# VHH binders against o75319, part 154

Target 1, 181 residues: o75319
Amino acid sequence: GNHIPERWKDYLPVGQRMPGTRFIAFKVPLQKSFEKKLAPEECFSPLDLFNKIREQNEELGLIIDLTYTQRYYKPEDLPETVPYLKIFTVGHQVPDDETIFKFKHAVNGFLKENKDNDKLIGVHCTHGLNRTGYLICRYLIDVEGVRPDDAIELFNRCRGHCLERQNYIEDLQNGPIRKNW
Key: E = the ipSAE of ESMFold2; O = the ipSAE of OpenDDE; V2 = 0.75 times the mean of E and O plus 0.25 times the DockQ between their complexes.

## First folded at step 10 (VHH)

Design K4 (framework vhh_4orz_3; at its last look DockQ between E and O 0.47; V2 from the best seeds 0.00; counts 0 for: pae E 2.8 > 2)
Fold by ESMFold2, look of step 10:
Structure K4 (fold): chain B 181 residues (1-181), chain A 119 residues (1-119)
Amino acid sequence: as target 1 above (181 residues)
Amino acid sequence: EVQLVESGGGLVQAGGSLRLFCAASGFTFSDYSMAWLRQAPGKRREWVALITSEGETDYADSVKDRFTISRDNAKNTVSLQMNSLKPEDTAIYFCARQDWDYTEGFDYWGQGTQVTVSS
């Protein structure tokens, strides 16, 4: 169905670029059919996403969609010049090693191919918070060597909302070391 | 601990009506979408009806216009009014809570209540 995801209205549409990284996080954009249930100021479409990124004087070079569904928008609603990658990520438990490795591989590939520009990697799940924050922080910790608490603080500040799912926070802080390859 | 307890099942003749109830505890009920699912003998569990935290409803085609889902946030209950029952509605009916940030699935289930529709 085209019902609005639970609590989706409660989150800022787009965060700020995370300083020292190429990441920006946002909640899932909703295609036009959802707008019948939204006030104009609540709307956040794929077009609105790109307008808001441009308003920050930034440019997206990759979108990583972590949702487990196809119903929110279609990849064809995005500019064809922006690569799109879906990584089906279950939401009720810490992502498995395969999911984490896919995310790391995608980010590393983007950074190599885009070393001569400043385009951003946009990452979203449904709310752009728990799954999104987990995978971004996991990357910063495992690949860039950022301390867990520093990664979490940076994400929370730039997203404008704190990570809420405690099993994710515990895994980031105290979980097993993850392989990068 | 999250608990979902269904009640109101029973035996009813075809064309009859039945109302199911689900009592919820252990979480902030008003923040969650709730659903009814069912499992007929020898079949996979299938979705029946959903009600969002804001009161929007959605139904499987097979029950549309016959079943009505509703919620009472003051009593922490969700209910399913089932009218014009058919033998193919015979199943164990489960109350389920939608995952908070994974809105494509359900994270808690009740034990279910049996509904039997005789011809």
Scores: ipSAE 0.335, ipTM 0.654, lowest interface PAE 2.8, mean pLDDT 91
Fold by OpenDDE, look of step 10:
Structure K4 (fold): chain B 181 residues (1-181), chain A 119 residues (1-119)
Amino acid sequence: as target 1 above (181 residues)
Amino acid sequence: EVQLVESGGGLVQAGGSLRLFCAASGFTFSDYSMAWLRQAPGKRREWVALITSEGETDYADSVKDRFTISRDNAKNTVSLQMNSLKPEDTAIYFCARQDWDYTEGFDYWGQGTQVTVSS
């Protein structure tokens, strides 16, 4: 059924663009069928996502969906002009090297193809926090050479919520650099 | 620390009733969907019933109309009323917290409580 994800209402729908990057994080938008179970002010659909992004004077160029389910919305609910990439990412555990590589590859590909614009890479998991934050930070650390604490702080500040999972934080701070190719 | 503690299991005759309880702690209970699962000897764990944070319920076909799941957010408890019990309902019953992004769909469960239905 169309069950609202646990704690979903507790998180801001959309974060802010991360300065110096093309990343923006948000919680999973829910298709219209979920609206019956939500107060109007709680609703956050794919359409609402794009409206909120526009309110920030930004434009999405890519959506990376890290959720481990397909029940929340369909790619068809998105504008055809914005590519959608699904990377099934299990919750709670640190993403494996393959998942990390897929994410990095997608980001690098986007950047290579979008040098002439300033469109954003929208990344979300269920809450747009832990998995999302880890992979964004992992990219910044491994590819951009950002200090782990700086990456984490930047993400937390822009998302409006702090990474919660200690295993993610520990891996970012003290874990090895992951292969970039 | 998240904790789930089941109780209420026991031996009952076929056609009888039993009520299971689960006490939750260590998290905001009202934010989560809760479920009951069961595992019979030699069988894999299976989903039995689920109740969302909003109180919506769902049941496995095998227990539909016989079992009722409910929750009390003030007490941080979830219950399973089991009526018209059958020998095939014999299993260890687990209380679980739902997480769709977790491999099994649940991230925490208790130690379980044994339910035995005799013919």
Scores: ipSAE 0.312, ipTM 0.675, lowest interface PAE 1.8, mean pLDDT 93
ESMFold2 (binder alone), look of step 10: mean pLDDT 84; pTM 0.842

Design K5 (framework vhh_4orz_3; at its last look DockQ between E and O 0.09; V2 from the best seeds 0.00; counts 0 for: pae O 5.0 > 2, placed apart)
Fold by ESMFold2, look of step 10:
Structure K5 (fold): chain B 181 residues (1-181), chain A 119 residues (1-119)
Amino acid sequence: as target 1 above (181 residues)
Amino acid sequence: EVQLVESGGGLVQAGGSLRLFCAASGFTFDDYSMAWLRQAPGKRREWVALITSGGETDYADSVKDRFTISRDNAKNTVSLQMNSLKPEDTAIYFCARQDWDYTEWFDYWGQGTQVTVSS
């Protein structure tokens, strides 16, 4: 159905580019069929996403969708020029090694193919916070060598909301470095 | 420990009505969306109805206007009023709690209650 995801209205639609990275995080955009249940100021469609990115003087070059469903919008609702990749993240547990590898592989591939531009990787889950923050921070820690607390603080500041899921925070701060990608 | 306990299932004739109840415990009930799902023999489990923490409701097309989901936050209960029942409504009905972050998942389920609609 077209019910608004729980807590979705409580989050800023789009964060800011994370300085020194190619990442920007946002909550899931909702196709037009959801708008009957939203006040005009609450709407955040795929079109609204791209308008907000352009207002920040940025451009998306890839969207990574971390949700386990396709009910929120269709890839056809996105501009044809922007690649879309879905990485199914299952359960509420810390993402498994396969999911982490898929994310790292997608990011590394994007960076290689986009070395001559400054386009961003847009990453979202439902709220653009916990799954999104975990995988972005995991990449920064494992691949870029960023200190866990620095990665988390950068993400929280640029997203505009603090990472909430404690098992993710604990794994980022105190868990093993994943050396394979 | 999170617990969801369904009740109110049974045998009912086509055209009849039945009301299901779900008693919830072990969590802050008011903060969660709750749902009813069902599974008929040979079918995948399907979503039936959902009620958000704020009371917004949503229904599968197959039950719209026949079923009504409601919640009582004082009693920590979810109800499903089922009217104009059809043999196709025969299934095990599950109460489920939506995950607060993975909203495409239900992280806790009841054992289910059988609803059988005869001609």
Scores: ipSAE 0.367, ipTM 0.698, lowest interface PAE 3.1, mean pLDDT 91
Fold by OpenDDE, look of step 10:
Order: sequence, then structure tokens, then C-alpha cells
Structure K5 (fold): chain B 181 residues (1-181), chain A 119 residues (1-119)
Amino acid sequence: as target 1 above (181 residues)
Amino acid sequence: EVQLVESGGGLVQAGGSLRLFCAASGFTFDDYSMAWLRQAPGKRREWVALITSGGETDYADSVKDRFTISRDNAKNTVSLQMNSLKPEDTAIYFCARQDWDYTEWFDYWGQGTQVTVSS
């Protein structure tokens, strides 16, 4: 069957904008078919995502989906005005250089094209935590020159949950900088 | 809509054999690795066997050399040949599609088929 991701209910649906950045992290929204397995208060659809973003007086300009599946929702469930980018990212392991590059390239492209606005880059994996946090922090560290611990702390605080994967944390703290091109 | 339907379970004596089948639909079958999982009463679900889209196979140590996983891409089916069955093999067996996103590395599985091995 079609299963709710493990521990999905345990995470806040949407984090806060990361100050000084255009990033906001959230857990994966689930299409309507999943609502049958959820209490009303647990539901978090693509529509709910946008509503919650608006409640924060923000606007999404791009969604980067890092999940390694397409079963959670369809791009068609999103407004046509918001670009959707899929970067298939394997869970639990540190993303490879290609994945990191794809993410950086997407972010840089967005920033280049959106200099005239303050729209956010919405990033999510399943829980919007580990893969999401790693790639956002990796970008901040490699591209923006942020100290690793500062990047991690900022992400954790804004997401409302802390990175859980030690291999991700270790790589961010002590791993090499990845190529930006 | 992704669907996985298991069949072939039943009651068998220790030392006997059983062949499970899984019919897959709703996705490009050839692109995915498939697996068999099982869950015994009071125990956690465990991985049993895996077959990649390329046909490579892997097995849990507990079933190695006794079980054989195979697939037929033309029919969108995956099978599990179980030989030398033991009472410890008693469980509900699930056919599962591999997913690198999910914690258990599988995203879809069927309702399962009961396998009971009597001593």
C-alpha cells in the first residue's frame, strides 16, 4: 500500500525562513489520497504548505524536492507560478558531489533570476530535516562561507528540529568543501 | 496507482518448499528493485531478499542458500522460491518496491501472504 512516511507526523510541517537567506525547510506535503490515513489536524497538503507560508508573510519562489520518490505529491498539485525542481537524493547517506552541485546550481540560478524579489527557496525531503538540512548547510558553508556550526545551528533553530544524522553533521563540520562548478 | 499483490502462501511442513508470487502494477516495473520482507508474530518486519532492476540478488543471512528471488519483467512479477523451510520462517511475507527515500528503503508493499511452517 501507500504508507505515511515513518515519523512524518512527529515533525513540524513548516519551518521558519532562515535569517540572512532565502531558504525555508518543510516536511513533504502529502497529496489528498494520504488524508484517509491522517487525522484532520495531521494533514499537510501542498495547499496547506502554501497557506502556512502565507501565514508567515512569505512567498515561495521555488520548491526543491529532495525525496527519492514521486509518490507523495505531484508537481501538478502546485501552483503553476512556482517552479518545481526534483533532485533525487538518497536518504541516510551523505549526498554525492553531483547532488550537491545540482543543488547549488539550482539555488544560484534562482538567486540570479530573483534578485528583484524576496521569494523563498522551499526545500524539502521526507521530513525536511536531514537531507534538507545537509544540503542547505552545505550551500551556506561552501558558497556563503558560513562556519559549519553556525550553519547547523541556524538551520536547526529555524526548522524547529535538529539534524539527526551523525554522518551528515560530521561531514558538514569536518568534511571537505565541495566544488561549486 | 502502485499496487503489489502477494500470493502463494500457505501451510507447509518443515523441510518443505513454497513459492510466493507478487504481481506489480501502476509503475514502471523494470526500473525498480524489488524485495521480499517478512514479519513474524511479535517481531519486527525484516528484509528477506532483494533483486535489482538489473537482476542482481541479495539475501538475508537467515535465508541465504534456501531462498531464491527472481523477477519476470514481461509479466511484472517477482517470485520467492523458499526451500528447506523452517518453523522460524513462519511469517507474513510482503512484496515490496525499493525506495531510497524511506527509512526501510521500501515504499510500497502489499497486504502480504501468510506462510506457516509446522514442525
Scores: ipSAE 0.024, ipTM 0.336, lowest interface PAE 5.0, mean pLDDT 91
ESMFold2 (binder alone), look of step 10: mean pLDDT 84; pTM 0.842

Design K6 (framework vhh_4orz_3; at its last look DockQ between E and O 0.04; V2 from the best seeds 0.00; counts 0 for: pae E 7.9 > 2, placed apart)
Fold by OpenDDE, look of step 10:
Parts: structure tokens; C-alpha cells; sequence
Structure K6 (fold): chain B 181 residues (1-181), chain A 119 residues (1-119)
């Protein structure tokens, strides 16, 4: 159906680019059919996403969708020039090594192919917070060698919301490094 | 009350096949993504396969091209066809419901069914 995700309205639509990275996090945009259940100021469509990114003088080069459903929007709702990648990522659980690897692989592939530009990797789950934040931080920690607390602080500051899940935070702070290949 | 009941597990030799079933009740089945999880001895529970309410599927890399998840909304069932089984596939397999509206995770699962793959 067209039910608005729980607490979806509570989160900022789009975060800020994470300095020193190509990452930007946002909550899931909702296709037009959801607008019937939203006030005009609450609406956040795929079109709105790109408008907000442009307002930041940025450009999306890749969208990584971590949600488990196709009901929120269609890839066809996105510009043809922006690749769309679906990585099913379970909420409330620390992503498994395979999911982490898929994310890392996608990011590394993008970076390899986009060395000549400064386009962003847009990452979202439902709220663009916990799953999104974990995987971005996991990448920064495991691949870029960033201190866990620094990664988390950076993400939280840029997203405008703090990671909420203690198991994610604990794994980032004290968990093992995951394989990069 | 939400209920998920797994069946179809057993002992099989490496290279063999099994088909797991899950009967769901107590909720509007066709509104939810469903998944299979597994937990091997001494290991963390991991997701294996997922099928969305729209019928889209995803698999763990370790089972890709070997396992197939499907659903029957008329019967409120989800199935997992497991081919080319390996000893590493030995685990308790759980059917799980994905709540993407509230919990954004697996909120219900059954008691599980044991799958043992011998060398």
C-alpha cells in the first residue's frame, strides 16, 4: 500500500555531503501516490531529492537503495543519467559480511569509474539513518581507516540525526573489521 | 497472532536438494516481504533469501544461483528451494517477516527447521 513509513516525517529529507567523502545520506523519497497522505511541506519525491541536492551545489552520481521494498518509488522516477543500485539490507540487525561487501564493492566501483568528477554517492534506507549510517561508517572505518568515533560523529553531523541503534554503534566501535575483498 | 511455521528440513548429502516451506498466519501476508534466515552452530543468524511483497528477490552471495525463494499469496506460504547443498549450509533455517513500516527489520520468525548436509 501507500502507507507512510513510521517516523518518516521526523527525519530531515537530505543530509549534507560528508566532508572528505563522496557520501550523502537521505531518507527514502516517496512517489506521487504518497502525496495524498502528506502535507505539501512534508512531501519528498525523487524530483525533490534532486532539487535539494542541486541546492547544495552537488550532483548525484549513484543512488544506493537499502530498502526491502519497491513501493516507495521506481527507478524509472530517477534521471537516466544516475545509476540506481539496490542492496537489500535488513533493519535492526548488523548487516552481514556479504551485505557489507556488496556495499563496499559498489562504492569502490563507483570511485574507480568516477575519478574525473566529484559526483556523490547517495545512500538511503527508509529513514536514511541507521542502516545507511552503519554501512557508510563501516566503509570509512574498514576501507579508509577512519576512527570509529570520528566516522560516527561525521555521519551524525552531516545527516542531522544521530545513529539510534546501539548494536550498530557497538559493532562500529568495537566490532571486527570486515573483509574488503 | 502472527505465526510462522517452517517445515521441510532434514538430512541430505552434499550436492542434494531440499525444499523448505513456511506457513504464515495472523497478518495480511501479501503486504509483507518475507525472508529465510539461518543459524549455524556457533555462528550468528544470517539472512539467506528475501522476497518482497512485489515479488522481487535477493540472495546472500553464499547461496546465490543455488537457492530460490518464492511465495504463494493465495496460500500464505513462502518456500525456499535449495539445490547443490553444501556442508556449510548446515543450519537451522527460519522463516521471517520483514516489517518495513515500523521495525524495518525482521519482527517475527518461526521455531525453525533443521537442515543438515553431510559430506
Amino acid sequence: as target 1 above (181 residues)
Amino acid sequence: EVQLVESGGGLVQAGGSLRLFCAASGFTFDDYSMAWLRQAPGKRREWVALITSEGETDYADSVKDRFTISRDNAKNTVSLQMNSLKPEDTAIYFCARQDWEYTEGFDYWGQGTQVTVSS
Scores: ipSAE 0.021, ipTM 0.298, lowest interface PAE 5.7, mean pLDDT 91
Fold by ESMFold2, look of step 10:
Structure K6 (fold): chain B 181 residues (1-181), chain A 119 residues (1-119)
Amino acid sequence: as target 1 above (181 residues)
Amino acid sequence: EVQLVESGGGLVQAGGSLRLFCAASGFTFDDYSMAWLRQAPGKRREWVALITSEGETDYADSVKDRFTISRDNAKNTVSLQMNSLKPEDTAIYFCARQDWEYTEGFDYWGQGTQVTVSS
């Protein structure tokens, strides 16, 4: 089925680049088959994503897709070839250490390969908020040494919506620092 | 505590009909999409039908036009009307609640109700 994800309409499509980082967060773009159930102003397609990034004078160099499904769009639906990585991430639960490691590894690899440009890492889950915010903040805390509350504030401000899941917030604030490998 | 309790399963002759019910409690029912899934012996669990909080429905191709999912928000129930049943519809049928944050999955399941369709 191509039903619109619950609450998806309630979120801004794309956030702003997070200052001092290479991250930008957004909600999942929806391929054309979903648009029959959307008003024109509610549409947010893969093409719309790239147009909105371009309007910010930015460029995507990697998309990390955290959804646990392939039904929303396929990498082939993107209007241009951009590196794409899917990291299957369950919702409702704090991501496990294997998932966190995969995310950190992907980000570190991107930064190494893109040190001579200013391209962004686009990260999304279904709503571009809880799973996305958790993994971005986990990276900033564990790898960049950012204080938990500062990472959360930066994400919330730039996404345009506050992290909602209390268990994610508590794990970021009070949970173990995950050592890098 | 979230609970989903299925009923209405049983033995039915091929070509017959059966109506399954799922009673939900412990959450704000109106806010959630609900689904029916099934698992035949030795097979993986498969999706059958979904009804959103807004009342939109979707079906697996194998049951489209034969099965109808509906919900009664006043009674906190979801049901599955199953018509023109075939032996391949034999399975344990599960009621499930869609995870609001992880909309591709389900966070609570019932115990299931057996449906057996005889030749």
Scores: ipSAE 0.013, ipTM 0.365, lowest interface PAE 7.9, mean pLDDT 88
ESMFold2 (binder alone), look of step 10: mean pLDDT 84; pTM 0.847

Design K7 (framework vhh_4orz_3; at its last look DockQ between E and O 0.10; V2 from the best seeds 0.00; counts 0 for: pae O 6.9 > 2, placed apart)
Fold by OpenDDE, look of step 10:
Structure K7 (fold): chain B 181 residues (1-181), chain A 119 residues (1-119)
Amino acid sequence: as target 1 above (181 residues)
Amino acid sequence: EVQLVESGGGLVQAGGSLRLFCAASGFTFDDYSMAWLRQAPGKRREWVALITSGGETDYADSVKDRFTISRDNAKNTVSLQMNSLKPEDTAIYFCARQDFDYTEGFDYWGQGTQVTVSS
């Protein structure tokens, strides 16, 4: 279906690169079929995503899609030069260890293969906020050794919206480190 | 535009059977997993049965081997065959569309149909 996700319009389409990282978060782009339900200024397609990234003088090297659906856009809507990775991630609950590991593995793999460039890892869920923020922060905390509050603050600032889910925040702040292997 | 309309509820004696139906419209039915949820008085809504777009099924432990979920993509319907009903099965039953981007993993559900099982 072509239902606009709830509250989707309330969030900035694209955040800013997180300084010191290769991460950029954005809300889910919507394929053309959704445009009929949106005002022109509300539209945010895969094409718009890349345009906005370019406007920031950045380049996407990988897209990690955390949504638990495939109805928003198709990988075919993306340039062939940008790898697309789907990690089905259930909303509203803290991702399980397997999901976290998949995310970390994907990020590490990208970094290993992209040492010679500065391309970004684009991460999105529906709103590009809670699931996205959690996994990015989880990576920064578990892999990069960043303080939880620092990671959260950095993400929030760069995304332009704050993590909303208390269970995510609590897990990041006080939860155990997840395995990296 | 998305609509889910449940039917088939009613009063039945313990040990009896009932079949619920859900008519779906307003979306590409074949692309979605569908589920039945229920809410008993004073209790939280709970997941009962799920059927994927591919036809795979899953059940809550409380209804396993008693309930059967099925779908007809040609008619955009999902059904719940309930056998060996128990008083504790009394609830409002909801047809729901699965979407784990939303709360509780479902984004739409109908108005529900009342199922009452008498002892």
Scores: ipSAE 0.019, ipTM 0.322, lowest interface PAE 6.9, mean pLDDT 92
Fold by ESMFold2, look of step 10:
Structure K7 (fold): chain B 181 residues (1-181), chain A 119 residues (1-119)
Amino acid sequence: as target 1 above (181 residues)
Amino acid sequence: EVQLVESGGGLVQAGGSLRLFCAASGFTFDDYSMAWLRQAPGKRREWVALITSGGETDYADSVKDRFTISRDNAKNTVSLQMNSLKPEDTAIYFCARQDFDYTEGFDYWGQGTQVTVSS
């Protein structure tokens, strides 16, 4: 289907770079076929994503797509120079250890290959908030040693919206530190 | 607490019709996409039809042009009109709400209502 995801219009399209990290979060861009149901000012296409990143004087070096579908846009809609990685992330419960490991592995690989530039990792789910915020914060906590509340506050401020899913927030705040392998 | 309660199932002969109803409570119904799914014995649960908050509909190929999903926001109900029923439509039918922020899945559904189509 080409229907607009529920509440998608309620979220800022793209956040701000998270200071001290390589992360930027955004809601899922929508390919042209969705625009029939959108006012011009509501559109947020893959092209719009890259224009907004450029307006921030930033450059994407990797896009991590956490959605469980490909109906929103196709990798072909992205510039060939930007690597794209899909990590199927099931909702309903805190992401499992395999999903967390895949995310950590992708981020660590990117940082190694991009040590000599300042390109960003763009991360999105449908709204760019709960699954996205969870995995970014989990990385910062487990790999970078950031305090849970500091990671959550940084994400919320830079995304422009607060994490909403309480089981994710509780797992980040009170759950175990996760092993990195 | 979110609750979804299905009704209207039963036994019907092939070629017949049934209308299923889903009563929703415990959330702002108007803000959510709603769906019908079904599960036949020994089969995986499959989606059947979806209706967005704005009334846009989508259907599985196997039921297109035979089933019609609708919603009544004043009554907080979702309906599924099933026409030209076939024995293969025999299943437990579930009403479901699309997840709050995981729109690829459903976060609540009811206990289901049995539909049996005899030859």
Scores: ipSAE 0.274, ipTM 0.631, lowest interface PAE 3.6, mean pLDDT 91
ESMFold2 (binder alone), look of step 10: mean pLDDT 84; pTM 0.841

Design K8 (framework vhh_4orz_3; at its last look DockQ between E and O 0.05; V2 from the best seeds 0.00; counts 0 for: pae E 2.7 > 2, placed apart)
Fold by ESMFold2, look of step 10:
Structure K8 (fold): chain B 181 residues (1-181), chain A 119 residues (1-119)
Amino acid sequence: as target 1 above (181 residues)
Amino acid sequence: EVQLVESGGGLVQAGGSLRLFCAASGFTFDDYSMAWLRQAPGKRREWVALITSEGETDYADSVKDRFTISRDNAKNTVSLQMNSLKPEDTAIYFCARQDWDYTEYFDYWGQGTQVTVSS
């Protein structure tokens, strides 16, 4: 199926680089087969993603795909020079400790291997907001020691949309600190 | 209190037709994608058809060209017209609502309606 995900058109395609971090968030790019169902101005393909990143004078060094499906685009649609990692993330509930660990491990590995450049980690789920925002904020809180409200504010401002899932917001604000492993 | 109530199931001979209905209440129906799924005895639940809030449809290969999903936003109903029924279509059919953010997930389900296709 190539039906457009519900509400996908309502979100900005790509956010802004989050200052003081290596993160940028975006909604899922949609391969060519979806474009028959989109007005030209609504299209946001893998190529469009890279063009928009270039327009910000940035470069992606890793894409982390949090969707629990492979129908939106194929990794082959991405430049071979940009590593791609899929972390299947169940979305209606707060991500479990295994998923959080995988995300932290991927980010820490990227930062180690890319300490001599300024490339960004691109993170997306379907809308680039709830699962994406949760895991980015969880990383900033647990690993970088950022206050929950400051992490959430930073993500919301740079994504251009506020986190929507209340159970995610509650867990970030009041839930336990998670350790790696 | 979201409610989904299926009806229209029954016994039919192979080659026959049935139309299933799902009455929805307790939410803004127009804003959600709706789906039909089915579960045959001893099998995993499988999706059958989906219709988006804007009316876009999608079907499992096994039912394509035989089944038609539709919605009536004025009546808060979703329907499944099933033609050229085969014994392998025998299952409990469920109406489901897609989660608004985690689109791989159906957050509310009906109790189901039995469809039995005899040879």
Scores: ipSAE 0.431, ipTM 0.741, lowest interface PAE 2.7, mean pLDDT 92
Fold by OpenDDE, look of step 10:
Structure K8 (fold): chain B 181 residues (1-181), chain A 119 residues (1-119)
Amino acid sequence: as target 1 above (181 residues)
Amino acid sequence: EVQLVESGGGLVQAGGSLRLFCAASGFTFDDYSMAWLRQAPGKRREWVALITSEGETDYADSVKDRFTISRDNAKNTVSLQMNSLKPEDTAIYFCARQDWDYTEYFDYWGQGTQVTVSS
């Protein structure tokens, strides 16, 4: 139940806003019950997430949770003012077309409804790296027409960690564009 | 040794129903989320339904409101009730264990059970 994900401590809790986008990536925040297994400096709760975002002079407008579990935190742990969207996304394998479409649809919907502000789309998986990076890059490539290497580089730089999964990288670089509708 | 054994597949007409079963062994069953995956001919394996260790469920959009995943921790079993079956549901169905310790992928699955839905 309260098992800390492997290597979770190895990753920066929150990345930086990706310039030219509304995306920010972070690792999964852990609810209070996990704090028993963490040193104070290792703790990263939903509250900590928002505090760190504020420290960057940003505001979250949407959280997309890509984890394939519900054990890390509850939507109720989040402010009511920030919508929460769960997209169960299997790790290690390239997301399927349905998952990609769900992500794109959510992002496009948010952008359509939030044209009057500069709120961010917060995206996370467990480590906020591989699944998160892939889907963000996939969006940038397929929807925004960004060159794959540029998308990857941008994500890596802003997240503070590099995509690790070769199959994700390969798919982004050489894979087909996925349908946007 | 982790083992997952699927059963319950078969041939059914469109609109019909099937119930799949999975027997799990070799690990602490109630600690893990379980899922059903399927692979149609010439297609990638895709997840169909998920049930967490806490009993929360989720479904692929293609099967929502038609399929129901459940688990029995006392018997170490996972089930998939499939109603209103469509030809598009034809696939080999796999029971899978989620690896939640690492990056939430499916680390074990069975040999699968064939589901064929005729028009």
Scores: ipSAE 0.072, ipTM 0.549, lowest interface PAE 2.3, mean pLDDT 92
ESMFold2 (binder alone), look of step 10: mean pLDDT 84; pTM 0.849

